# Designs tried in a protein design chat: miniprotein binders against b1l550. Part 57

Target 1, 279 residues: b1l550
Amino acid sequence: MRLPEELLERARDIHSEAPSHRIKLDRVGSFGLKVPVEFKGFLLLAEADVWVSLPEGRRGVDLSRQVEAIYELSNPPKDPFSLCREAAISLLEKLNYADSSGVSIRFDAPLQDGESLKYYGVEISSIASDEIINKIRVEILGMTACPCTAELIRAYKSSEIAATHTQRSLGILEVSTKAEHPDPDKLASIIERAMSSPLRTYTKRPDEGGLVIRSLSNARLAEDVVREMIHLFLEEFGHLPEDTHILAAVRSMESVHMHDIYAERSFSLDEIRKEISSH
Short names: E, the ipSAE of ESMFold2; O, the ipSAE of OpenDDE; V2, 0.75 times the mean of E and O plus 0.25 times the DockQ between their complexes.

## First folded at step 7 (miniprotein)

Design kw13 (at its last look DockQ between E and O 0.75; V2 from the best seeds 0.00; counts 0 for: pae E 5.6 > 1.5)
Fold by ESMFold2, look of step 7:
Structure kw13 (fold): chain B 279 residues (1-279), chain A 83 residues (1-83)
Amino acid sequence: as target 1 above (279 residues)
Amino acid sequence: SMKRVRIEFTFDEENREEVLKFLRELARELAEKYGLIVLVYVRDGEIRIFVKGDPEAVDKFIEEVLKELEKRGVKYTVRVEEL
């Protein structure tokens, strides 16, 4: 049922009024939208948030125009990075009272794992104003093996294969830049290479043995995984703008503890280069 | 009241990065000079500029951008759409 448009002549436009408290808002939007995207040959169901800034003199946001902005661009499904950037720009164009807009898109990215698939988490955003700032966060699980315990066990019976506790660890890389979003597969690869070993969807016993031996040969503290992630990131993405901001982190679900271990470093490219060159 | 314009450029050359850098710098300088909100972006291989502000300032911005492109000898097709 559609109400007569003639009612618009008599009804108050609540959203265009001034609010009783003239306070600007940084983000007002529609969150949790389901949007189809096409990622590297896969059709995925992603979750999106869209928002704009709201000036102190405007009571509300035209929410239907926000939703319209992203859904008009999502049919047919397309690359999530293009969708993210284009929707952010479309929001600024459609909502003339806004000085900035933003879009975030979240999905599980498939990754080839032998004859099967595994997945890692991706969240991207684009914030548009007098510039566009693109952000990407990648989260992927890997295996870590404790080097301290491994060395103690080796010393206890020399020439034995070092045993130690191993656990799943969640690696995180988050990049905020004026350049295009970095390739999430490359970020995931950096995280996995920094770990003691990648995780597999499944393995047969001989391959499982090899995976465990690999992890013990690359035993690393969570702190060293973060440092290695930064090193590998700089090798692959050191060409990004100097004001690019990165967060590298590991949350390790330590198998011998009731709690997790966490290590983190955030930095800009110009900051980390100065730090490294001073040593 | 505010004027909102989208300027769409099609270039004959694959010098997009060089031209984009020039337009971003120019747009930033002119936006500051005239008190405008300006966004330079790429869509479908085209360089686009969104500009918002006082109508007279927006018109001057457009005129100066086109003038500087002509001085640089950049070959382009332009479309201006008021939003």
Scores: ipSAE 0.160, ipTM 0.658, lowest interface PAE 5.6, mean pLDDT 88
Fold by OpenDDE base, look of step 7:
Structure kw13 (fold): chain B 279 residues (1-279), chain A 83 residues (1-83)
Amino acid sequence: as target 1 above (279 residues)
Amino acid sequence: SMKRVRIEFTFDEENREEVLKFLRELARELAEKYGLIVLVYVRDGEIRIFVKGDPEAVDKFIEEVLKELEKRGVKYTVRVEEL
């Protein structure tokens, strides 16, 4: 049932009223929207968050305008990078009281794995204010083998290839930059290459054995993985602006413990360059 | 009252990247100078600037941007739209 429009003349505009407490809010919006995006030839249904800042003198945000802004740009479906940037700008343009806006788009990105598909998690964001900051977070699972246990078993059995425990590890790269979003496939590749071995969706028996042997031959601590991720990132993306911020992290779901091992480093490109040059 | 303006530039392709870099730097400086929200972005092959702030400051911003482009001898078409 649609209420008569005439009632709008009698109703207070609650959103435009002064709040009881004059406090600015950083983010007000709609979270968990579903929007279609085109990514690498796939049409995907992504989850989207849209928000703007709210000044101290305004009670609420026009949420309908936020929703309209992103859906207007979502038809026809486009790449999530453009959608994110354009929607952030549109929000800022449409909501005159906002001094900042943001959009985040999340989905599972398809990644070719031989004749099958695997995936990585991706979150693409853009924040608009006096500048546009583009953020991308990539998460992909790999496998790690423990070098410590391997060394103990090697010492005990005198074998060339020592058995060790293996586990799934989640690698994370988060990049915030004033440049365009880094290629998520490249980020995923960096993470996989930093681990003992990648995961496979489909394995034939010889392939599975080879995968495990590779992992055992390339045993790495969670700390090793993070350092390798950073190294590989600098090789691939060292051209980004110096104020680009990176988070490199690994969560190892240790198979011999009930808990996970976590390691991370947060840095700007400027900071890490200075650090490396000092050694 | 806050004034919101979109500036749309059409440049010859050969100079677009250099002009974009220049406009981003200039816009940043002017935004700081005048206390404006300024975004420089590309849409449909056109360089756009969104500027928001005090009406007088916005007008000064537009004037200075156009003046600096003229000094560089850049050929462009411009459309200014108040939002």
Scores: ipSAE 0.232, ipTM 0.688, lowest interface PAE 2.0, mean pLDDT 90
ESMFold2 (binder alone), look of step 7: mean pLDDT 86; pTM 0.861

Design kw14 (at its last look DockQ between E and O 0.26; V2 from the best seeds 0.00; counts 0 for: pae E 5.2 > 1.5)
Fold by ESMFold2, look of step 7:
Structure kw14 (fold): chain B 279 residues (1-279), chain A 83 residues (1-83)
Amino acid sequence: as target 1 above (279 residues)
Amino acid sequence: SMKRVRIEFTFDPEKREEVLEFLKRLARELAEKYGLIVLVYVRDGEIRIFVKGDPEAVDKFIEEVLKELEKRGVKYTVRVEEL
């Protein structure tokens, strides 16, 4: 059923009124939208959030205009980075009362794995105000092998055992910058190279043996993985603006424990360069 | 009573990065001077400036940006769209 358009002339415009409590809001929007994106030749169904700031003098946001802004840009499907930035700008342009806007887009990115595919998690955002700030978070699983247990077993008298516990570890890189979003494949590669070994969608037994040998030969603590991620990140992306902020982290599902371990470091490029140069 | 304008510039591609940095700097200075909200960005190979604020201040902003581009001797085309 559709109501008569004439009612718009009679009804109060609730959203444009002043609120009972004049308190500004930082993020008001529509969350969990489904949007199509085109990424590396794949058509993916992504999840998006859109929002704007709301000044203290305005009671509500025009939510339908927010949703319209991103959907009109998503057909035909386009790359998620352009969609994210363009939608954020469009929101700021369309909603007169906002002094900032934001868009986030989440999807699983395909990655070639031999004759098959594997996936890693991507979340991007763009915040528009008097500048545009772009953020990207990449998460990918890898394998780690514990060096402490490996050393203890090696030292075991009369032991022929070359072993340690191995486990899945989730590597995380998050970057906030005024530059364009970093390439997610390069971020995923940095994370995988920091691990003891990558994970595969499937392996035949000789390949599986090779992965295990690689992991044992490259045993690393979760702390070591985080440090290696930072080293590799600086090598690849040290050219980004000095105020670029990075979070590097690992959550390791330790196979011999009932709980996970977690290691993390946040820094700006300026901060970390000074730290490294002093040592 | 706020005025909102999008200014769309096309420059020679080889000069675009240089002009972009100049316009960012100029826009920041003028935004502070006139109490405006200004965003400079690139879309479809064009440099665009979104500006909003008091109508008279927006008009002065546009005038000064164009004047400074003419002083710099940069070839460009421009479109101004009120939003």
Scores: ipSAE 0.196, ipTM 0.694, lowest interface PAE 5.2, mean pLDDT 89
Fold by OpenDDE base, look of step 7:
Structure kw14 (fold): chain B 279 residues (1-279), chain A 83 residues (1-83)
Amino acid sequence: as target 1 above (279 residues)
Amino acid sequence: SMKRVRIEFTFDPEKREEVLEFLKRLARELAEKYGLIVLVYVRDGEIRIFVKGDPEAVDKFIEEVLKELEKRGVKYTVRVEEL
């Protein structure tokens, strides 16, 4: 049902009114939109957030314009990197009162695992302000084996391969850069390689045994995983701008405890290079 | 009290990209120098600068931006709006 246009002329524009409190808002928008994206030959339905800043003198944001901006760009479906960047710019252009805009797109990214698929979580974002900042967050599960328990068991039983507890661990890499979004598959690979072993969707018996043996032979603390992630990241992405910011983190879902073990490091490329060079 | 200003520049379309990059760099340098929050963005083909901070610092920022543009011989129209 559409109201008569004549009635709209009599209605005040609530969004353009002065607010009761003159306070700027950093982000106002629509969260949990569903947009199609093309990623690695897959057509995926992704979740999207779109937002802009709101100045102190304006009561509300034109939410319809925000939604239009992203959907205009999502048909036909395109890669999520371009969609984020273009939509962020479009939002900033369409909403004349906004000083900044942003788009975030989230989905499960397919990753080849032998003859099957596994996945990692990805959030791709672009923020438009003084510059376009591209952000990507990758989360993938791996397996860790505890070196501390292994050492204890070795000390008591003199076993060549010490038994230890193993658990799933979530590795996280978040990169914010003025450059193009880093390749999420490469980020996922870095995380997996930093773990004791990767997870597999499909295992045959020999493969499963090998996976566990690998994990036991490569026992790592959560702290070790984070440090290894950083090391591998620097090897692969050392070409990014020096002001690129990275979060490397691990959440280990410890199998012997009710709680998780968490470790992280946040840094810029400039900062970490100076740190490493000083040792 | 914090002063907030939006500067809107209209440039020749052929020079917009070059001027934009220049203004981004300049704005960053001045922002650091004066302790200001500065955003440079394009809207409807026009370059906008949002600047926020100490009133005197904001005024100096505007003066320096305009001065540097004059040095480059770039023709522009400017609108300054206090928010």
Scores: ipSAE 0.038, ipTM 0.561, lowest interface PAE 2.8, mean pLDDT 90
ESMFold2 (binder alone), look of step 7: mean pLDDT 88; pTM 0.877

Design kw15 (at its last look DockQ between E and O 0.02; V2 from the best seeds 0.00; counts 0 for: pae O 14.5 > 1.5, placed apart)
Fold by ESMFold2, look of step 7:
Structure kw15 (fold): chain B 279 residues (1-279), chain A 83 residues (1-83)
Amino acid sequence: as target 1 above (279 residues)
Amino acid sequence: SMKRVRIEFTFDEENREEVLEFLKRLARELAEKYGLIVLVYVRDGEIRIFVKGDPEAVDKFIEEVLEELEERGVKYTVRVEKR
């Protein structure tokens, strides 16, 4: 049932009142919205969060305006990066009492894998104020092979046996920058190249054997996967602003243990360049 | 070598919405024309425009925005900050 709009003249506008306690809020919004996006020829149903800051003198946020801001821009479906950035700007325009706005969009990105597809996780955001801060997080699975066990087995029987445990490892790159969002495919590629081997949707036996042999030849500690991610990131994205912030991480689902191994490093481009140049 | 500028305009509150919509349209047109990144927003009762791009293009953007406001006959004060 729709109520008569004439009631708006009699009802208090609760949201525009001053609150009993004048405390500003950093993020007030609508989280878990479903929005369509177009990505590399695919129509995807993404999940989005939208928010704004709320000054101490305003009791509530016009929540319908927040939802309106992103849905108006999502029809027809468009590139998620443009949607994210444009929606953040639209929020700040529509809710002019706010000092800042933000939009996050999450989806699985398709990636060609031979004659098939695989996917990796993407979360992007744009925070708008007197500048725009763009953030992207990419997560993709790869294979790692343990070099410690490989060495023990090599020492047993003078390297007659080439073996070690292999496992799925989740690689993570997160970038926060004033520049445009980095290309998620390039970030995913960096993560995969840092692993012992990429994962495939399916393989025939000869290809599967080759994949395993490659992983044994590229056995890497989780720590060294993170270091390699950083090295490759700097080669590809060293041109980004100095205050760009990066997190590189690996969560390895160790096949011989009941628990995971985790390694990570956070840094700004300025910080890591100084660190590397001092060695 | 990219130039980053924040332009801050003060108008009276009664006509701010009309001027804001005008500036949004103008800024989008000029941003496309000159290949600039532009954000038009309201903060502290002011209309603000952040613009980033090639220094010469940014300067032309500022000049054209101010010229168009003068042609429109709106009263305003302005402050330009390099970022």
Scores: ipSAE 0.000, ipTM 0.184, lowest interface PAE 14.0, mean pLDDT 85
Fold by OpenDDE base, look of step 7:
Structure kw15 (fold): chain B 279 residues (1-279), chain A 83 residues (1-83)
Amino acid sequence: as target 1 above (279 residues)
Amino acid sequence: SMKRVRIEFTFDEENREEVLEFLKRLARELAEKYGLIVLVYVRDGEIRIFVKGDPEAVDKFIEEVLEELEERGVKYTVRVEKR
């Protein structure tokens, strides 16, 4: 049912009114939108968040215009990187009272695993103000083997190949930069290479055995994984601007404990370069 | 001297994902504003924020994060660990 258009002339624009409390809001928007994106030849339905700042003198945001902004850019479907950047800019243009905007797009990214697919979680974001900051977060599961238990068992049983507990570990890389979004596949690869072994969606029996042996031969603490992630990141992405911010983290779902082990490091490229140069 | 703080948030389940995303973004924005190192991670249903930097800036960060949560009417339990 559409209300008569004549009623619009009588209705106050609630959004444009002065609020009862003159307070600026940093982010007001629509969360959990579904938008189609094209990624690596796949058409995916991604989750999207869109927001803008709200000045102290305005009661509310034109939420419909926010939805329109991202929708207009989503048809036909495009890559999520361009969509984020373009939508962030479009939001500032359409909502001229906003001094900042942001878009975040989340989906499971397909990753080829032999004849099957595995995946990693990705969140692609762009924040626009006086400058555009691009953010990307990649999360992928791997396997870790504990070196401490392996050493204890080796010492006890004098075994050449020491048994140890293995577990799933979630690796996380988050990058915030004024440059273009880093390649998420490369980020996922860095995380997997930093683990004892990758996970596989499809394993034949010989492949499974090999995967476990590889993990045991490459036993790593959660701390080791994070340090390796940082090392590999610097090798691949050391060319990014010095003010680029990185979060490297691992959550190890320890198989012998009721709790997880967590390790992380946040740094800028400038900071980490100074740290390395001091040693 | 650098101050290190870990903030642990426990939220009621109903709006956890939205609150999480909000906190992630808020924390990042505030970290940038104050020149802080911030890490936001979800663990066992809790949001963990690690903040490192100037002691005064860290305190402001914590205050603003808590204020924003209160303004949203989000029920939370917070534990602050000063390292």
Scores: ipSAE 0.000, ipTM 0.183, lowest interface PAE 14.5, mean pLDDT 88
ESMFold2 (binder alone), look of step 7: mean pLDDT 84; pTM 0.841

Design kw16 (at its last look DockQ between E and O 0.02; V2 from the best seeds 0.00; counts 0 for: pae O 13.1 > 1.5, placed apart)
Fold by OpenDDE base, look of step 7:
Structure kw16 (fold): chain B 279 residues (1-279), chain A 83 residues (1-83)
Amino acid sequence: as target 1 above (279 residues)
Amino acid sequence: SMKRVRIEFTFDEENREEVLEFLKRLARELAEKYGLITLVYIRDGEIRIFVKGDPEAVDKFIEEVLKELEKRGVKYTVRVEEL
């Protein structure tokens, strides 16, 4: 049911009114939209957030225009990187009172695992203002083996391959750059390679045994994993702009404790290069 | 020998975000100029700057940061601690 259009002439525009309190808002938008995206030959239904800034003199944002902006660009479905960037720009164009905009798209990315698929979590974002900043966050599970327990057991039993506790660990890489979004598959690979071993969706018995032995032979602290992620990142993505910001983190779901172990480092490429060169 | 300094700023609440962004930018510029490592972050409602490098460069960094804040007319309290 549509209300008569004549009522629009009588109704005040609530969104354009002055607010009771003149305060700028950083982000106002629609969160939890569902948009189709094309990623690596898959058509996926992704979750999307869209927002703009709101100046102090305006009561509200035209939310319908925000929704229109992303859906106009999502049909036909396209890659999420272009969608984020284009939508962020479109938001600024459509909402001329905003000095900044942003789009985030989240989904589980398929990753080939032999004859099966595994996945990693990805959030792709673009923020537009005087410049466009592209952000990507990748989260993937791996396995870690504890070197401390292994050393204790080795000392006690004199075994070449000491038993130790193993656990799932979540590795996180978040990159913010003025360049194009870095390849999420490469980021996922860096995280997996930084852990004791990757996880597998499907294993045959010999493969499972090999996976565990690999983990035990490559025991790493959460701290080791983070440092290795940073090292591998610099090797693969050292060509990015120096002002590129990175968060490398690990959350280890320790199997002998009720709590998790967490380690992180946030840095810019210029900062970390100076740090490494000083040693 | 490298000098390590933590600068702690307490600002009046009204302009904390603007001041933070200003300090981030300024710290970056000065770090590049003087070959320093700098970190700007918030802890317990205070803005913290960590700076590491050549002692003379660190001292210049601190002086310039304080000078630029004075130019902006920002009221602040500052604590400088050598780590």
Scores: ipSAE 0.000, ipTM 0.211, lowest interface PAE 13.1, mean pLDDT 89
Fold by ESMFold2, look of step 7:
Structure kw16 (fold): chain B 279 residues (1-279), chain A 83 residues (1-83)
Amino acid sequence: as target 1 above (279 residues)
Amino acid sequence: SMKRVRIEFTFDEENREEVLEFLKRLARELAEKYGLITLVYIRDGEIRIFVKGDPEAVDKFIEEVLKELEKRGVKYTVRVEEL
């Protein structure tokens, strides 16, 4: 059933009224939208959030215009980074009362793994106001091998066993910058290279042996992984603006414990350079 | 009550990064001066400026941006679209 459009002249425009409590809101929008994206030759179904700021004098947001804005830009499907930035700008242009807008897009990114695929988590966002702030969070699982146990076993005089406990560890890099979003594959690579070994979809026996040798040769604490992630990040992305903010973290699901351990460092590029140069 | 304008620039020179940074700084200064919301961005390889606010302030913003570009001697073409 379609209602007559002339009702718009008789009905109150609830959204344009002043609210009973004049309080501005930072984010008002539609969350959990399904949006197609094209990423490195793959057509993926991503999840998106869209929002704008709402001033104290306006009761509601034109939500249908928000949703239309991102869907209009997603047909045909395109690169999620362009979609994210363009939708954020479109929201700010379309909604005259907003002084800021934002878009987040989440998807699992495929990676080639021999003749198979594996994946890692990506969330990007763009916030538009008098500038554009781009944020990307990458999460990927790897393997860590404990150097403490490895050293104790090596120090045991009667033992010829090269061994330690290993576990899955989740590596996290989150970058907020005025520059374009960093390439998620490069961020994932940094995280994997900081681990003792990458995870594989499957291995044949000779390749599995090599993977095990690699993990033992690269035994690392969660703290070591975070520090290595930062080192590798600075080598790859040290050119980003000085006020770029980074969070590097590891959550390690320790195989010999009932609980996880967690290590984290956040910093700006300016801050970390001063810290390193002081040593 | 609100005027919304998109300014689209096509530059014939290889100094796009320098012009982009200049326009970002200029737009920020004018937005503070006139109480406007503005954003300088790139789309399809071209620089765009979005501005909204009071109609007279928006008109002054556009005039001043174009004047400053002419002072710099930057070769460009421009399209101004009211949204």
Scores: ipSAE 0.314, ipTM 0.762, lowest interface PAE 4.2, mean pLDDT 89
ESMFold2 (binder alone), look of step 7: mean pLDDT 86; pTM 0.865

Design kw17 (at its last look DockQ between E and O 0.02; V2 from the best seeds 0.00; counts 0 for: pae O 16.0 > 1.5, placed apart)
Fold by OpenDDE base, look of step 7:
Structure kw17 (fold): chain B 279 residues (1-279), chain A 83 residues (1-83)
Amino acid sequence: as target 1 above (279 residues)
Amino acid sequence: SMKRVRIEFTFDEENREEVLEFLKRLARELAREYGLIVLIYVRDGEIRIFVKGDPEAVDKFIEEVLKELEKRGVKYTVRVEEL
C-alpha cells in the first residue's frame, strides 16, 4: 500500500529537524545488508554495512539513500574493493551533511585446497572523509603444535619423536592504508605460513599423516605465530605507505585448556621499521 | 597503593588503526614518563589499555590520553574501569 503523495506535503521531515540534544554521531547507517560481489571468479552474496556521520544539527540520516548508494553500485556485481571505495564516496556525495562515510563488506573468501575449497574470512572496508582509508581484515584457521609440551614429553620419555598437543588457531591480519587494499589471498597465505601447518578441507590418509608430522616438526607458540606473521608481512608488504597500520593477532584454541591463548601486535610500518633498525 | 585501570576505547572503524597506533605511542611515552605499566591490546574491535601504577600517575595518564584524543578530534566511547 502506498500512501497518497499529498500527505508528503503535510508531513514534517523528521530527519532534517534539529535533535533535542545537539550531539554529533560518528556512525549512523544500515548494517547487515546483502550485496552481490564478484571475487576471484565467484559471485558471492556478501554482508555489507554502510554508514555516515551525522552532524549535531540533524536529527537523523536518510537511510534509504544509503541503501540506494550501495545498491546502484552493486548491479552489476563488481569486486568488493571497488564497491567499498566507490560506495564510500557516493555516500558522501548523496548525504552532503556527512563529514565521513564508510562501507564494510564481509564474506567467506574461497581458497583453493587441492581439488576442494577451503576459505578465509574477509572484511573489506573503505572510509571516506578528507581522505580515503582502505581497510582489510583477513581471518584464517591454521594448526599449531605446542613446543613446551613436546619438550616436556621428550625430557620425560627420551623420545625422538616429540608428541605434543595440537589445536586450531585463528590468525588475523588487519591492514589499514591510504593505498589500495592489500591482496587478501597474500594475507591469508602469510597467516597460514606462520602457523605450524595449514588446515585442509579433506585429506587422504597419507596427507593427513604428513600434515600432522609437519605441525609437530614446526611447533610454535601463539607468540611465535604472531612474530612470524609480522615478519612475513614486512617481506611482502613493506612497500606500503609508512602510515599503514597493521594488526597481527592469533587466537589459539588450546586443546589442553578450556580457554584460548591470544597474542597480538599492532603497529605502523614506520614504527616497526624504527624498532627493527634499533636492534 | 597501586591502582589498576582498564580503559576500553571504542573508536569509529575509520580511524581505529591510526588511533590505535597513536594510543600505543602515546601510552608508551606516558608510561615511561609516569613510571607506569601499560598494556595495549585490541579485543572485539575495542582498544583496551591496562594501566598499573601510582594512583596519581594513573589518573594523570588517563587525563592525558583523553586530552590528546580530543586534540586530534578523535571520536571515541570510553569506559574506564578500576580493577
Scores: ipSAE 0.000, ipTM 0.169, lowest interface PAE 16.0, mean pLDDT 89
Fold by ESMFold2, look of step 7:
Structure kw17 (fold): chain B 279 residues (1-279), chain A 83 residues (1-83)
Amino acid sequence: as target 1 above (279 residues)
Amino acid sequence: SMKRVRIEFTFDEENREEVLEFLKRLARELAREYGLIVLIYVRDGEIRIFVKGDPEAVDKFIEEVLKELEKRGVKYTVRVEEL
């Protein structure tokens, strides 16, 4: 049923009224939208959130304009980084009451794994106000081998057999910067190189043996994986603005325990450089 | 009743990065002085400035930005769109 258009002349515009309690809100928007994106030749269905700030003098947001803003830019599908940034700017331009806007986009990124494919998690965001702040979070699984057990076994049998427990570990890099979003493949590579070994979609028997030998030869504590991630990040992305903020973390699903181990460090580029140069 | 304007500048590629940093500095100062919301970004090789605030303050911001660009002697083209 379509209601008569004449009712618009008599109905209150609830959203434009002042609220009973004049309290500003930081984020008001539409969350969980499905948008098509093109990532490195793949057409993906991503999940997006959009929001704006709401001043104390405005009762509600025009949610339809928010949804319209991102969907207008998503047809035809384009790379998620451009979509994210452009939608955030569009929201700020379109909604006259907003002092800031934001967009987040989440998807599983395909990654070549030899002749096969694997994937890793990506979440990006752009927040627009008097500047644009871009954030990217990358999560990828790798393998870790416990050095403590390896050393115990080495001492027990002198040195001829390397053995220890191995497990999947989730590596996380999160970067917030005024520069463009870092390349997610490079972030994923940093995480994998910090692990004892990468995971493979499949292996043949000789390659499987090599993977295990690599992991045993490169045993690392979760703490050391985080430190290595930071070291490798600084080599690759040390050129980013000094106020760039990074979180590096590992959640290790320890195969011999009923629980996980977690290690984390957050820092700005300015902070970590001072810390390293003081040693 | 706020005025919202997008200013679109085209500069020679040789000058673009230097002019961008200059405009960022100028825009911050003017935004503070006039109580404006100002965002500068690059799209399609253009430097774009979104500005919002009191209509008279927005007009003064535009005038001052163009005045300062003329002082620097930088060649540019400009388009102003009210949103």
Scores: ipSAE 0.183, ipTM 0.673, lowest interface PAE 5.5, mean pLDDT 88
ESMFold2 (binder alone), look of step 7: mean pLDDT 83; pTM 0.828

